# VHH binders against Dynein axonemal assembly factor 10 (dnaaf10), part 1

All scores and structures are predictions.

Target 1, 357 residues: Dynein axonemal assembly factor 10 (dnaaf10), of Dictyostelium discoideum (Social amoeba) (q54e33)
Amino acid sequence: MSALGESNNKQNGKEILHNYVTKKLTSQPYSCQWIPTSCSVVTVGKKTSGGISKGDIKIHQLEFDDTSGDPKLNLVYENEFTNPFRCLSFFKQANQLQQQDNRKFITGDFNGQISEWDSDICDIPIWGVKGAHQGSISAIDAYADNLVVCGGKDGTIKVYDTRIKPNSANDNNGNNSSPISTFEQTNKSNCWSICTNDNNIIAGFENGDLNIYNLKTNSIQSTTKLNGGICSIDSNDRSNILNQFLITTNKSFISIASFNNNNNNNIEFKDYDINKEPNQTIWSGIYSPWNKKDNENIFTIAQGDGSVSMYRDDCKLIDKVLVSDLPILSLDYSKDRKGLLCCISLKKQLSILISPC
Below, numbering starts at 1 at the first letter of every chain, in headers, positions and changes, except where a header shows other numbers; antibody chains aren't numbered by Kabat.
F, E and O are the ipSAE of ESMFold2-Fast, ESMFold2 and OpenDDE, as the mean of both directions, binder to target and target to binder. V2 is 0.75 times the mean of E and O plus 0.25 times the DockQ between their complexes.
[cut] stands for letters that were removed.
The coordinates of atoms that the task and the answers printed are left out; those that the model quotes come from them. Centres of patches stay.

## First folded at step 4 (VHH; framework vhh_4orz_3)

Design s1 (from b5 with D58Y)
Fold by ESMFold2-Fast, scan of step 4:
Structure s1 (fold): chain B 357 residues (1-357), chain A 123 residues (1-123)
Amino acid sequence: as target 1 above (357 residues)
Amino acid sequence: EVQLVESGGGLVQAGGSLRLFCAASGFTFSDYAMAWLRQAPGKRREWVALISSGGSTYYADSVKDRFTISRDNAKNTVSLQMNSLKPEDTAIYFCAAEYGDLFYPETSEYDYWGQGTQVTVSS
């Protein structure tokens, strides 16, 4: 199963998730995303050399096995920056497969700085906010073409509009943009996960708090506590993020939350244990962008045991592949080519997976 | 040169207490999560406790309510206060450092490791 044609085939009628190519990196990535309208992956993270840790952005282009033999990940861009990067987000749309050709992405770093980058010209940020958070930015999500939501170690959630000029607010005079909204928590837990659209923010915290905010009223709409730190949140429908969303935790379980359309304040949570011994962190979970087109409810999770697992419907396992002997921290579906995923591991590896669907 | 140097290990009777220290040098300590892991003879390495760069603490179920991890960023030290020690706590205890505030604490891979300090709890 080394060739692309073999990797796409069912083995004895079974759906197979395949590790297509893996490349060792010179930096530790913490997040990876496919660049829209391309076969390129951006990774952001940390590069340590001579006892000094710096930020690192790499872009790799996937070369398929049908062009010149073995598949390859070709490094096409690399640069280092002062602060290590923690998280990244491209701008998401209500229809994931009809995402605009917006090749800009937002990064959050360990020193509280937000930066916007053009993936075609990554040398200098095109927008940014220094000191957006006190301490690290642990979660970031960007929506439409201008909305940026970030959560940090200081326990706050801040909302920015990238179109607001740095000196337009009367509350501060300087080159930094002011947030259009700020949400604070009584317990000041680290905000590890965010999922947003034009109307709502869903935020997950290290202490297990799950809060839903209404951006129109600038207020909290719902609060729930889960039995584990909330590592990631993703929505099956960005036009209504309250319809169904996937939560991954640091206590070897995931939760699928669904909104009851006949009861405006009732959210149903279904918890599923994922290999409880030893306890593992489920670092990331994402829905397939192809679900609406295919009438499926497929999602994939990145596991602390080094595996990537794909599920449908009632958490029914499609397949599981061991990618690394260290945790998989981040993964992303290609919106341009069905069946392609990228993921990164704590072993400084970038992998491309071929999914059966 | 990056170094993590453990101290405070030794022999103690069941029900007793020990305090382990880890002195760090050669990196910006405040940016790192600090962890204690242990390995008993013939057993897999086991994560014990973690303190994030922001001070959040996490404990393995086997040591919860008995062990306390703390850090002093001014002195570049992390410590593990071990109370109500049991024979099952007998192991070599390792100090480890990982950049950032989110990583898998039960992994056997960290950016930096100490050499370990022996803790023996007699029955």
Scores: ipSAE 0.148, ipTM 0.562, lowest interface PAE 4.8, mean pLDDT 84

Design s10 (from b5 with F103Y)
Fold by ESMFold2-Fast, scan of step 4:
Structure s10 (fold): chain B 357 residues (1-357), chain A 123 residues (1-123)
Amino acid sequence: as target 1 above (357 residues)
Amino acid sequence: EVQLVESGGGLVQAGGSLRLFCAASGFTFSDYAMAWLRQAPGKRREWVALISSGGSTDYADSVKDRFTISRDNAKNTVSLQMNSLKPEDTAIYFCAAEYGDLYYPETSEYDYWGQGTQVTVSS
């Protein structure tokens, strides 16, 4: 497998984000992520036939024809399940490039179930919780090999430890499948986004609420309201998610939030309107795992207009590429090969992009 | 037994108003995003307005500031208030439902569709 250098993505000194290969899928994906220690992408989503919606998991391997050098996405695994899948998460570590030894992922589905899968064999889940939420799970984040945080339509946030199994007691009412923590909102709203580590959870809601929870005290730490539903949250540093985080919204803006050492632990928000067209949803935004500690805050966003855009620091555009004529819903950086991104579109497409940095 | 039934269409003069209704039955309405799409004679079907299961709304640029979508989960209905109608708004209007809390205005992959109601705007 080859890796493209930055020189391949530069034309006349300009940094170029390149649509490398796109494949049409037989199902609608809602989330995509690279499988650690591979050039494989897992997608989860929905397949509707005859008015019945089922879950779908696909794994595609990015391969290169040795003779032509042409990229291709080879389907290496596909299976259908009872419930359509909404979201997925591999386990994050404090350093985002450290996750390569854990190839397990968690899914949240439209019927409120969470499931843990081994990407090397996906036929049956390793662990799961039925009825984790009433209604859909809209957000899921997994951390440190055992922590699973999920949020959804019922407005609650629940924390599970995958090491805790039912203790074989009387399980008539499901008490031994309970979360280790539950957070409820005063004003019920769908939890669309979650970012977590050992100490804190940051959760974003459809109504614009942004809440920060302390896992050590099991309590809410702060609440803020933004002028738009919060579609995604990502941190540039998982060892301290409160240093700086990226928020995308359904009102054509993103926000970069940070704590400063000068102002008594208060959060400062910098809002950027990144498009001039009204009411575009920015479905996802993620920091590059390849950012150097002191010098770079490169991030990429998935846009409702079908574009993927890459930015530096103060929202300075590096490049923008049109990938689909329908929204891009999810994207992920490869943590094994610098410069590879995957993304999925509402047009049932999986695309691989080459980044200039 | 899943049904989406549109009503409220008709003939109206340019500058007038109409309110469309869609009554849903046979599924858990509150779990679905609801949309209005339209198809004019000789044109491709286009999305008009969408409301998520949680109540967030979005509109096509051509109808923004003129149309308002709303839902009533207790009555299993979605409605579209159309103001300042133009001859270009003449089309068959369809109600559509998408499972889950996701809302995607441009998709043709809605789970359920109504049969449509005719709206005619005379110049």
Scores: ipSAE 0.166, ipTM 0.598, lowest interface PAE 4.7, mean pLDDT 84

Design s11 (from b5 with Y104W)
Fold by ESMFold2-Fast, scan of step 4:
Structure s11 (fold): chain B 357 residues (1-357), chain A 123 residues (1-123)
Amino acid sequence: as target 1 above (357 residues)
Amino acid sequence: EVQLVESGGGLVQAGGSLRLFCAASGFTFSDYAMAWLRQAPGKRREWVALISSGGSTDYADSVKDRFTISRDNAKNTVSLQMNSLKPEDTAIYFCAAEYGDLFWPETSEYDYWGQGTQVTVSS
């Protein structure tokens, strides 16, 4: 309900970010995203019972109680699977607010398997690759309705096309599909973060390496090292003309990287410290899709101290809300309803936040 | 059956060094993030060092630059090298394992724990 975000976002003239509803889950989520064209959130993660860890997928719908009218998160789907899930991506378009009727999502699990799911069903994967990576898939980004980019513990980045089913004698791993591209690092650092645009893959690593690859030339374009492990990367525009990246780290800082600055094609990094003492991990950071009219860059970060903080250009704080006493790991803007955010914490909680923008 | 067995604890003088070992069995060690935590008598348990499944490390401020955590996936072992020991480091040291790439010390619901090994620092 789009009207709620705007009407409830101000107290005494101040822009307010607030916790609208929180629900305790029976599993530990590691990633959350809004399902396109809905008021539903999917979470993926791990459920441990009797020393056995399994994968868990839940879908909650934001609803209102029939009697009280209070907001609630209604569980509309849950299921358990063999492998715990680490990461999740819906298919992103170059323009994030362009019509998104694709409700399929990709998961990466701790055993190196990629799976594609239809969020309207979720009973059995519709596509997958077993042994896509050796060990955990730590980062995944799905793009253009058929492109999947994944990275993980083995230090490789692989690109898959969900339309390809290779069933060849040369596929000794039992995979349902083969990668169309593979990028391997000399230093085998875990790939913690991936962000795609039309022709580029930006990958962030546990050791602080930030690499940019060109998918068309199948080559590395740039390598930079930051002073912390790179937890997340997000782009404010997935076109080649206005690329700006938000990078979050495990060393209490974020970096804003500008790809095109004053027609020189140089990458400029601006670092901003977020509560240095004690050190905290900034687990995720995302740009708001809702500010394109004013060309203003608004972003929100998920903090190790349990807070969610919203900023304008040059890291000017709009507001901060304490959501949990444990870290917030993942967050996502609704692309259907302005002002709605979802996030998950290490306290097995799913929260819906109302943002002022 | 899963086991985490700590060793290497003992009595040492202030300024001395100890190396703790944790031997893991019954699971695929390389798929787990590992941690060392400690608990002193009458105090809450606290984390001291973390190592991801990929080998990145983090340390509590109280032990930073004095302690080093490492892992050997071929031997299914995580170790903690403790240098410049202080009386305040006296505690039972526990090894813990969490399935996945990262260890989050803020939770109390880790997959596996050891029984601990006593470290006593005198004077």
Scores: ipSAE 0.331, ipTM 0.680, lowest interface PAE 3.8, mean pLDDT 83

Design s13 (from b5 with G100S)
Fold by ESMFold2-Fast, scan of step 4:
Structure s13 (fold): chain B 357 residues (1-357), chain A 123 residues (1-123)
Amino acid sequence: as target 1 above (357 residues)
Amino acid sequence: EVQLVESGGGLVQAGGSLRLFCAASGFTFSDYAMAWLRQAPGKRREWVALISSGGSTDYADSVKDRFTISRDNAKNTVSLQMNSLKPEDTAIYFCAAEYSDLFYPETSEYDYWGQGTQVTVSS
């Protein structure tokens, strides 16, 4: 809307990271992402009523009040499902700012089920795998139009192709689709974070293990152990995720890492402490899809102290905003409108932030 | 029927130790993160310690290095070992469960709560 453009121009002219609008939700969200080619945010999570926990999907549209012109988050869709949802991924592209017509997303739930949804419909999943993991799916990442990588509490990583439909005759437990690849850990730990493309998977674990897998050879390429559980992984280049990637941990530090296949498969780490006293969990960190051509790497982190902080290369702080008095769990940049971020907190809140970058 | 039953509370002198236990039933214990929270008279409940379903632990700054949380999935129990107790540790201690594999150091929105056990630390 033109009113949105006028408001954003005015706010962005102040060059400050700020909370633009916050809405209290009726459920606890665990993940949030912008729906491609829209001003809408999807959140997935858990709704508990009468001691029963169910899955919850909500879609909110960023709108403006007809009388005041103030921003508001209008609930345009919600539905409840049997299993609480843990994680969410839209399909990432090699060029994040190229027109994205794919508005489908993947969810992983606490009972090990993967589901694919069309954000324009959302009533029933269009693809899925029951019993993909034993226990929760803790991390999920989707790439191109059909590649889904999930990690779970059972310590495994599974790779699926959504074009391969379930074969009902082969599944005694309701899991009718087989993964195209499965990776198991010797020291089984919950897989909290995944970043994938068509060549590689980077997986982070609760025990601090960081593993790189080669999808072409179906084998592990590298393993390293960090001094903290790995909460999130994101790459500044989805066409080559190993060139540079951001790691956030539950021990008040982040790392910017790079991997070179021609250098004995070594990973180079640059570690940065993010206020270690008191210790906090850095729940999520994501690279901005904007300004890539200028060789400027901008990233934003979601912090256990309730703040969102934005950085340039070498972890130079651009700005910081306090969004909640409880941890911020998930963040996403709009790929359609520069300067818009969404985030969710443990206080059952969805917030839209205006970014100076 | 879901139940969380706390035990092990009591009166102890400053500098002493207590071990609290929470017995869980009616749900798949190994799938839940378990937490201890406390509430002093006239104050809001505050988080003390958390153990994830995978065994990762975290503690409030006020109890760090003094308290240890642990779990026994075979017995469906979580325990809190409290050392070097101070008068300000006096509170009702609650066991809470959250269906999550996520490491949650702070939340008041747990799925299940126990009724609490009193801990009194004399000066």
Scores: ipSAE 0.315, ipTM 0.674, lowest interface PAE 3.7, mean pLDDT 85

Design s14 (from b5 with G100P)
Fold by ESMFold2-Fast, scan of step 4:
Structure s14 (fold): chain B 357 residues (1-357), chain A 123 residues (1-123)
Amino acid sequence: as target 1 above (357 residues)
Amino acid sequence: EVQLVESGGGLVQAGGSLRLFCAASGFTFSDYAMAWLRQAPGKRREWVALISSGGSTDYADSVKDRFTISRDNAKNTVSLQMNSLKPEDTAIYFCAAEYPDLFYPETSEYDYWGQGTQVTVSS
């Protein structure tokens, strides 16, 4: 699969950000991620038929037509489940580009249930917690092989260890797994975004609150308020998420933040406006796992105007592509093939993009 | 068993004001984004205003600065305050609910719909 090389040839040897293939889906996806050690993308979301909304999981494999050589997205798995899915996370590692065979992912649904799935099977969850939150799970992030952090509409953040199984002695339903930590917000706001590792949680809320928690002490380290709801948080280094992290907001701006323990535990913010007239939601922002040379960080954002834009440090635009006439909600970089991104839009579309970096 | 019931529509003179209400039952109202859409005679339905469960709002350009959407989660109601009404605002106004609680200003696929309430603005 030489997708990037083929695209360079098509563009007279130049590398540009472009839409490689787009497929219309039969359901509305809300999150998409590449399955580790594969050319497959999982999407989770909502399928509505006759006024009934159900959860939907689809897996598409990126393939090439054997006659034309054109890229195509082949549906290799789909299934419906009781509750619509809101969010999705594979387990993040400190070394994202090293060989790893963990193809398990976690979903959070609109009824407060967490489920763990094996992407090679998907038919039945291998672990789960019913009633993890009151109302929707709006954010989820998983780290190493067992740590799951979720945030919800109830304003709480809960931490689970997937090695702790529900009590099966109850013949009816069994007892759900208990969280190893729970953090409650004084001003209850929907927790829209989470970024975690084994030391810290960074949580962003609809009201603009940004909280940092220490997992070793089970205590809050920092609270700050931004002038916009915090849609996504991502770190340039999962071994130290507080070193530098990217925040996207629903007020047409992003922030690049760093936590400085030498300056009274203060967070330093660099704010950048992204085309503010009309106001747009910047739904997602992620750092590239590739090309970490000279401390140069590359990140890509998903925009409410239907665009995907790629930047270098200090928000220097590399390139921008219009993918949809409706918002782009979710993005993921392939960790197996440099230059591949997947994204989904409110127009029920899954797209594969070729990235110049 | 899900119901969205609109009220507050009627006839008003240009420059006047109306307040529409939508009472919701049969679902967990606080988990839904609530929207107002309108349909003028012979035209397609268009989106007017949206409010998330957390209170974030958005408006169509044609009604910005004139209309205000609000919600009361304790009473399971959403309201639309309409000021400086114009003849072009004449339409049937629909209350609609969408799950999930994401801020969706431009989605056309709502889970639940009311029957609509008529608003007529005379010149």
Scores: ipSAE 0.043, ipTM 0.457, lowest interface PAE 5.5, mean pLDDT 84

Design s15 (from b5 with D101E)
Fold by ESMFold2-Fast, scan of step 4:
Structure s15 (fold): chain B 357 residues (1-357), chain A 123 residues (1-123)
Amino acid sequence: as target 1 above (357 residues)
Amino acid sequence: EVQLVESGGGLVQAGGSLRLFCAASGFTFSDYAMAWLRQAPGKRREWVALISSGGSTDYADSVKDRFTISRDNAKNTVSLQMNSLKPEDTAIYFCAAEYGELFYPETSEYDYWGQGTQVTVSS
């Protein structure tokens, strides 16, 4: 008896992708991620009050009503900070489903500050770097339990090890540790996207540059230019970042890049138009950490038209749901519960989506 | 103290050109994404062109290939070059600013707005 609309689609009598619960927020989130070993979502963003923009961190727990069994998002933490937050990263592992017990996350803010937070106690950062970039940190990615890579408006990429502390015994946002590596782009462009492991960094820029860096040699390995600003990068396997990765752009297309077996230094790009007229930004794209059987890669994208779309190999559409009448900016898969996705929109909304994959 | 002041509007014949300017003061201009929006008589306000804090641009389909947005961070200005003007381009043109890298034209809330400048295109 359910309607067969974009928000309640069914295939062969099964719901594939649908909006499970949506909650309006008091702030504009720019990034959302599931907290490891939990049913909680952290969002970071901007709250404007009295003409001043401040940083906002919220944690919501997915709960169920004791009588109806209906899902709800319960606000369990919120706080405001000096600088608006732009980006967020939990520490990734080579296998995202293996040993994901680190509940610390890194934020990058619009004033160039990096902060590390314990999601169980968010009041005070446990590590930080003030002035890591001149201007906004637009991209951040954390790997293993200690590697933090950030990119920003100043066109640089900086690599930090959270185990390296300054001479001061107190580790707070004012201490300023030094990066272990810095990469400068020849044509200064805002670094909008980063994907890293302990061997390589893949960085995407506003001008369409896609650079791959080798952390072992501290040098650039390749540069490619795409026909749109690179909004997000995600890898299907972080044990080898060059095997395959997903790129989303601000020109209504995505690219799937893969290591060419015919030449160790060649990366093959396959471009797919999503919906080119009117132009839309594909804000984020992520691989499912589940469903790695039969060599089938599944990924989901966040679209400027307010939709979330799920695809399999060669960009074959599985399903699409309209979540908002405003753009979806960020997505994350639960690594603890198969089929749970969280996303945030420009309508100041946090949504939980259900998918069987 | 925060102010956006538009200028360069006026009357022009179809096929003509105009260049609009927006002067910003009272905030760190280079940290803001900027946009031009317009409102025609009896119509909803619509976005025309946007430029990120880093300089990437995007345009509404109705003005693509005719209009060019640019910014000068040293002078705290954003400009809109309008070519091949049509009577349908007649509107009040507004400058808007949003803190951060990107301007989101789909929202109705922006950090700062100008008062607008009138553009009239005669047939």
Scores: ipSAE 0.323, ipTM 0.682, lowest interface PAE 4.0, mean pLDDT 84

Design s19 (from b5 with S53E)
Fold by ESMFold2-Fast, scan of step 4:
Structure s19 (fold): chain B 357 residues (1-357), chain A 123 residues (1-123)
Amino acid sequence: as target 1 above (357 residues)
Amino acid sequence: EVQLVESGGGLVQAGGSLRLFCAASGFTFSDYAMAWLRQAPGKRREWVALISEGGSTDYADSVKDRFTISRDNAKNTVSLQMNSLKPEDTAIYFCAAEYGDLFYPETSEYDYWGQGTQVTVSS
């Protein structure tokens, strides 16, 4: 395990956040995640040729060149599908470092289809729902090995159980599973972001609405409006009630939301501006799974200016790296190797970053 | 058959205004984010303004507070209102479309492009 998660690059004796390897792709990725119990990254996205857009799934393995010893991303799987893919989720656990080897992932596509894939084979989906949404599935989060929560352009949030087989009698395509829960909005806005924690769903919308739902009561618990479209939501702890969650927006700010006390539904929001002039979209923000002690919350954001920035509590900058001259859309921490991050950019690039924490 | 056709370009004096139009056909316009990009003489193409499928807008710093992008889904048209024009705004202006809910101002994968319309701003 030579160079994986190691950094020999230091600034003034300290380890720095840096670009370890970058690979140009033949398609535009929109989401990237590490495959559990591996050094492989899956990307999903769109391949356009002659005005026709298709879906693309690629798996790259982080390897080392036998002659130079330099890191490289080796393409180990590639396939094209009918519908371009918008979003991707592996199954999250209450503790992100929890020892469960589930290598299945869920995709949401621009035509409203959900598909479940086994990352070891990928050729055909093992479960799916056609017409889960009218139009694009813009956000997806998978939880507890069988729960899939998706939000879409139609303004709805739907919850599916992958253990329930499609009822082919209800549609012409032979694939129509019913959701176990559906939440509809009075003011229909595209659901851009979803995060699940225990029995709660947090959903963020293009119009700035932030809604919290209870899966056990099948009801809305709260609604708040932020001053920007909500691009991503992540929780620092999925095992209990939400102590703190990170929200990124398309108006050059992030918000850190926290409960005033553990049994109260009152939420306090702290807004932090990120390079506000010029305005940029903060496409994604995720908490580190590795720093869960000493009341230290570390998170990393993907910026429209092509940067990836790492912060701790009160949005104090730890480090920043420029990865691309085009926006970074998606980020993921390795749960197998501390210090490894993957990200993708609008420049059709997949990058592996080394993190100091 | 998909087409994006730009119009409204021309010659204008510094401080003047122009309104560009882009007429879309052959696809479900309301399902696409629409963008304006420009290419000045001797320079690379740069993004100017974007309007998402849901109506959210964004602008390049160089045109912020001077340009306004809007869309009319009933007419399958996107427009760019250009005020307080400067000689530096001289360029061929292109209309582009990206499928889905995407609000990506700088992308390598715009699905459709127009042929462009010339804007010349005299000093």
Scores: ipSAE 0.257, ipTM 0.642, lowest interface PAE 4.6, mean pLDDT 83

Design s2 (from b5 with S30D)
Fold by ESMFold2-Fast, scan of step 4:
Structure s2 (fold): chain B 357 residues (1-357), chain A 123 residues (1-123)
Amino acid sequence: as target 1 above (357 residues)
Amino acid sequence: EVQLVESGGGLVQAGGSLRLFCAASGFTFDDYAMAWLRQAPGKRREWVALISSGGSTDYADSVKDRFTISRDNAKNTVSLQMNSLKPEDTAIYFCAAEYGDLFYPETSEYDYWGQGTQVTVSS
């Protein structure tokens, strides 16, 4: 629905980002993503009833009413599971607009379990690891078709290959379900954010630590401390050893970080304050996959004040929309249709937004 | 069974201080974010302070720089130190718990609630 995004750009130059449809959910979502090659959104989170908290997976399809033509979010799948879900990732590719039609996603739950799901057949996970972390898995990022990187409250980062079975029937002490790499922090801070590709992992922590790891050598490349907990990390190009990335924090600022040409050990940070009075958490920030040139870096952030804001390059505001009176926790660009975003709020709402990119 | 028990409320004069405590039992305290909310007579509940399972804190603008939230995971307690109290801080203060590490404003759903403790600030 790129046509809708372009139409909005031509409307008096003022309404380029707007809330298209919002639906109240029966559960609290913590993460949302578009299902590849579809107009459907998956949300994962928690449903509490009678003092018992369970995991919840919902899939909504963006449809149009046959009579009015109005947009609506139609619930096409819903199920409950034993453990509340914390985070969600589809498999990302170096080129985000060119996916292999992989409709599988990975979840991390509050009890340290990873699960892989086929979005077309959700009822039973197709792969998983119990006890991947001690306590909550707070961040997960999947890359190519088999690499899963997860970070948890225990302060560790673990890398899994989904082609390796999680349990051995041969009394093998679970050797085939072991991570291919494990990275530990000295301070054991909760790993809130991860961004990965085949070569590198960038991990952000609640205490402000930002670590970059070389996955090929299983070694740390750099450690930097920011002045706020690192809520999200995203790269505009996953093919380039994560040369440039967007960082959001819980101290009303974002940082745009870049490696210095051929010296990838030197990182330059540009910090930008976002509505610093009052202080707010900027829960998520993502680059548009529809950036037309290297000189047009467009990104969108999810704010604790209930707003979604779109920026270009050096944090120049394009537009801002108030979606909820409670924080927006997660957002995702459609890679199939330019101009569609989804986001979820602490008000148990799923919203679809229209933008020019 | 899950229980949150608040204590430390009472009468105090404007400019004074109080420290509220919340004792938690029946759940794995270390895995929960803890919050303090308040409700004045005839008004909506308002969140006051939040501490994540990892120890990060956040505060409503009305109490920022006056109130401090802290937790003791060894004792399964969360506390709220209230300084420079004002008559408008008069309310019933509730302890609440939510599974995870997210920050929860006043209208977010919490898994568990205490029964509340009265704080009255005289002018």
Scores: ipSAE 0.341, ipTM 0.677, lowest interface PAE 4.1, mean pLDDT 84

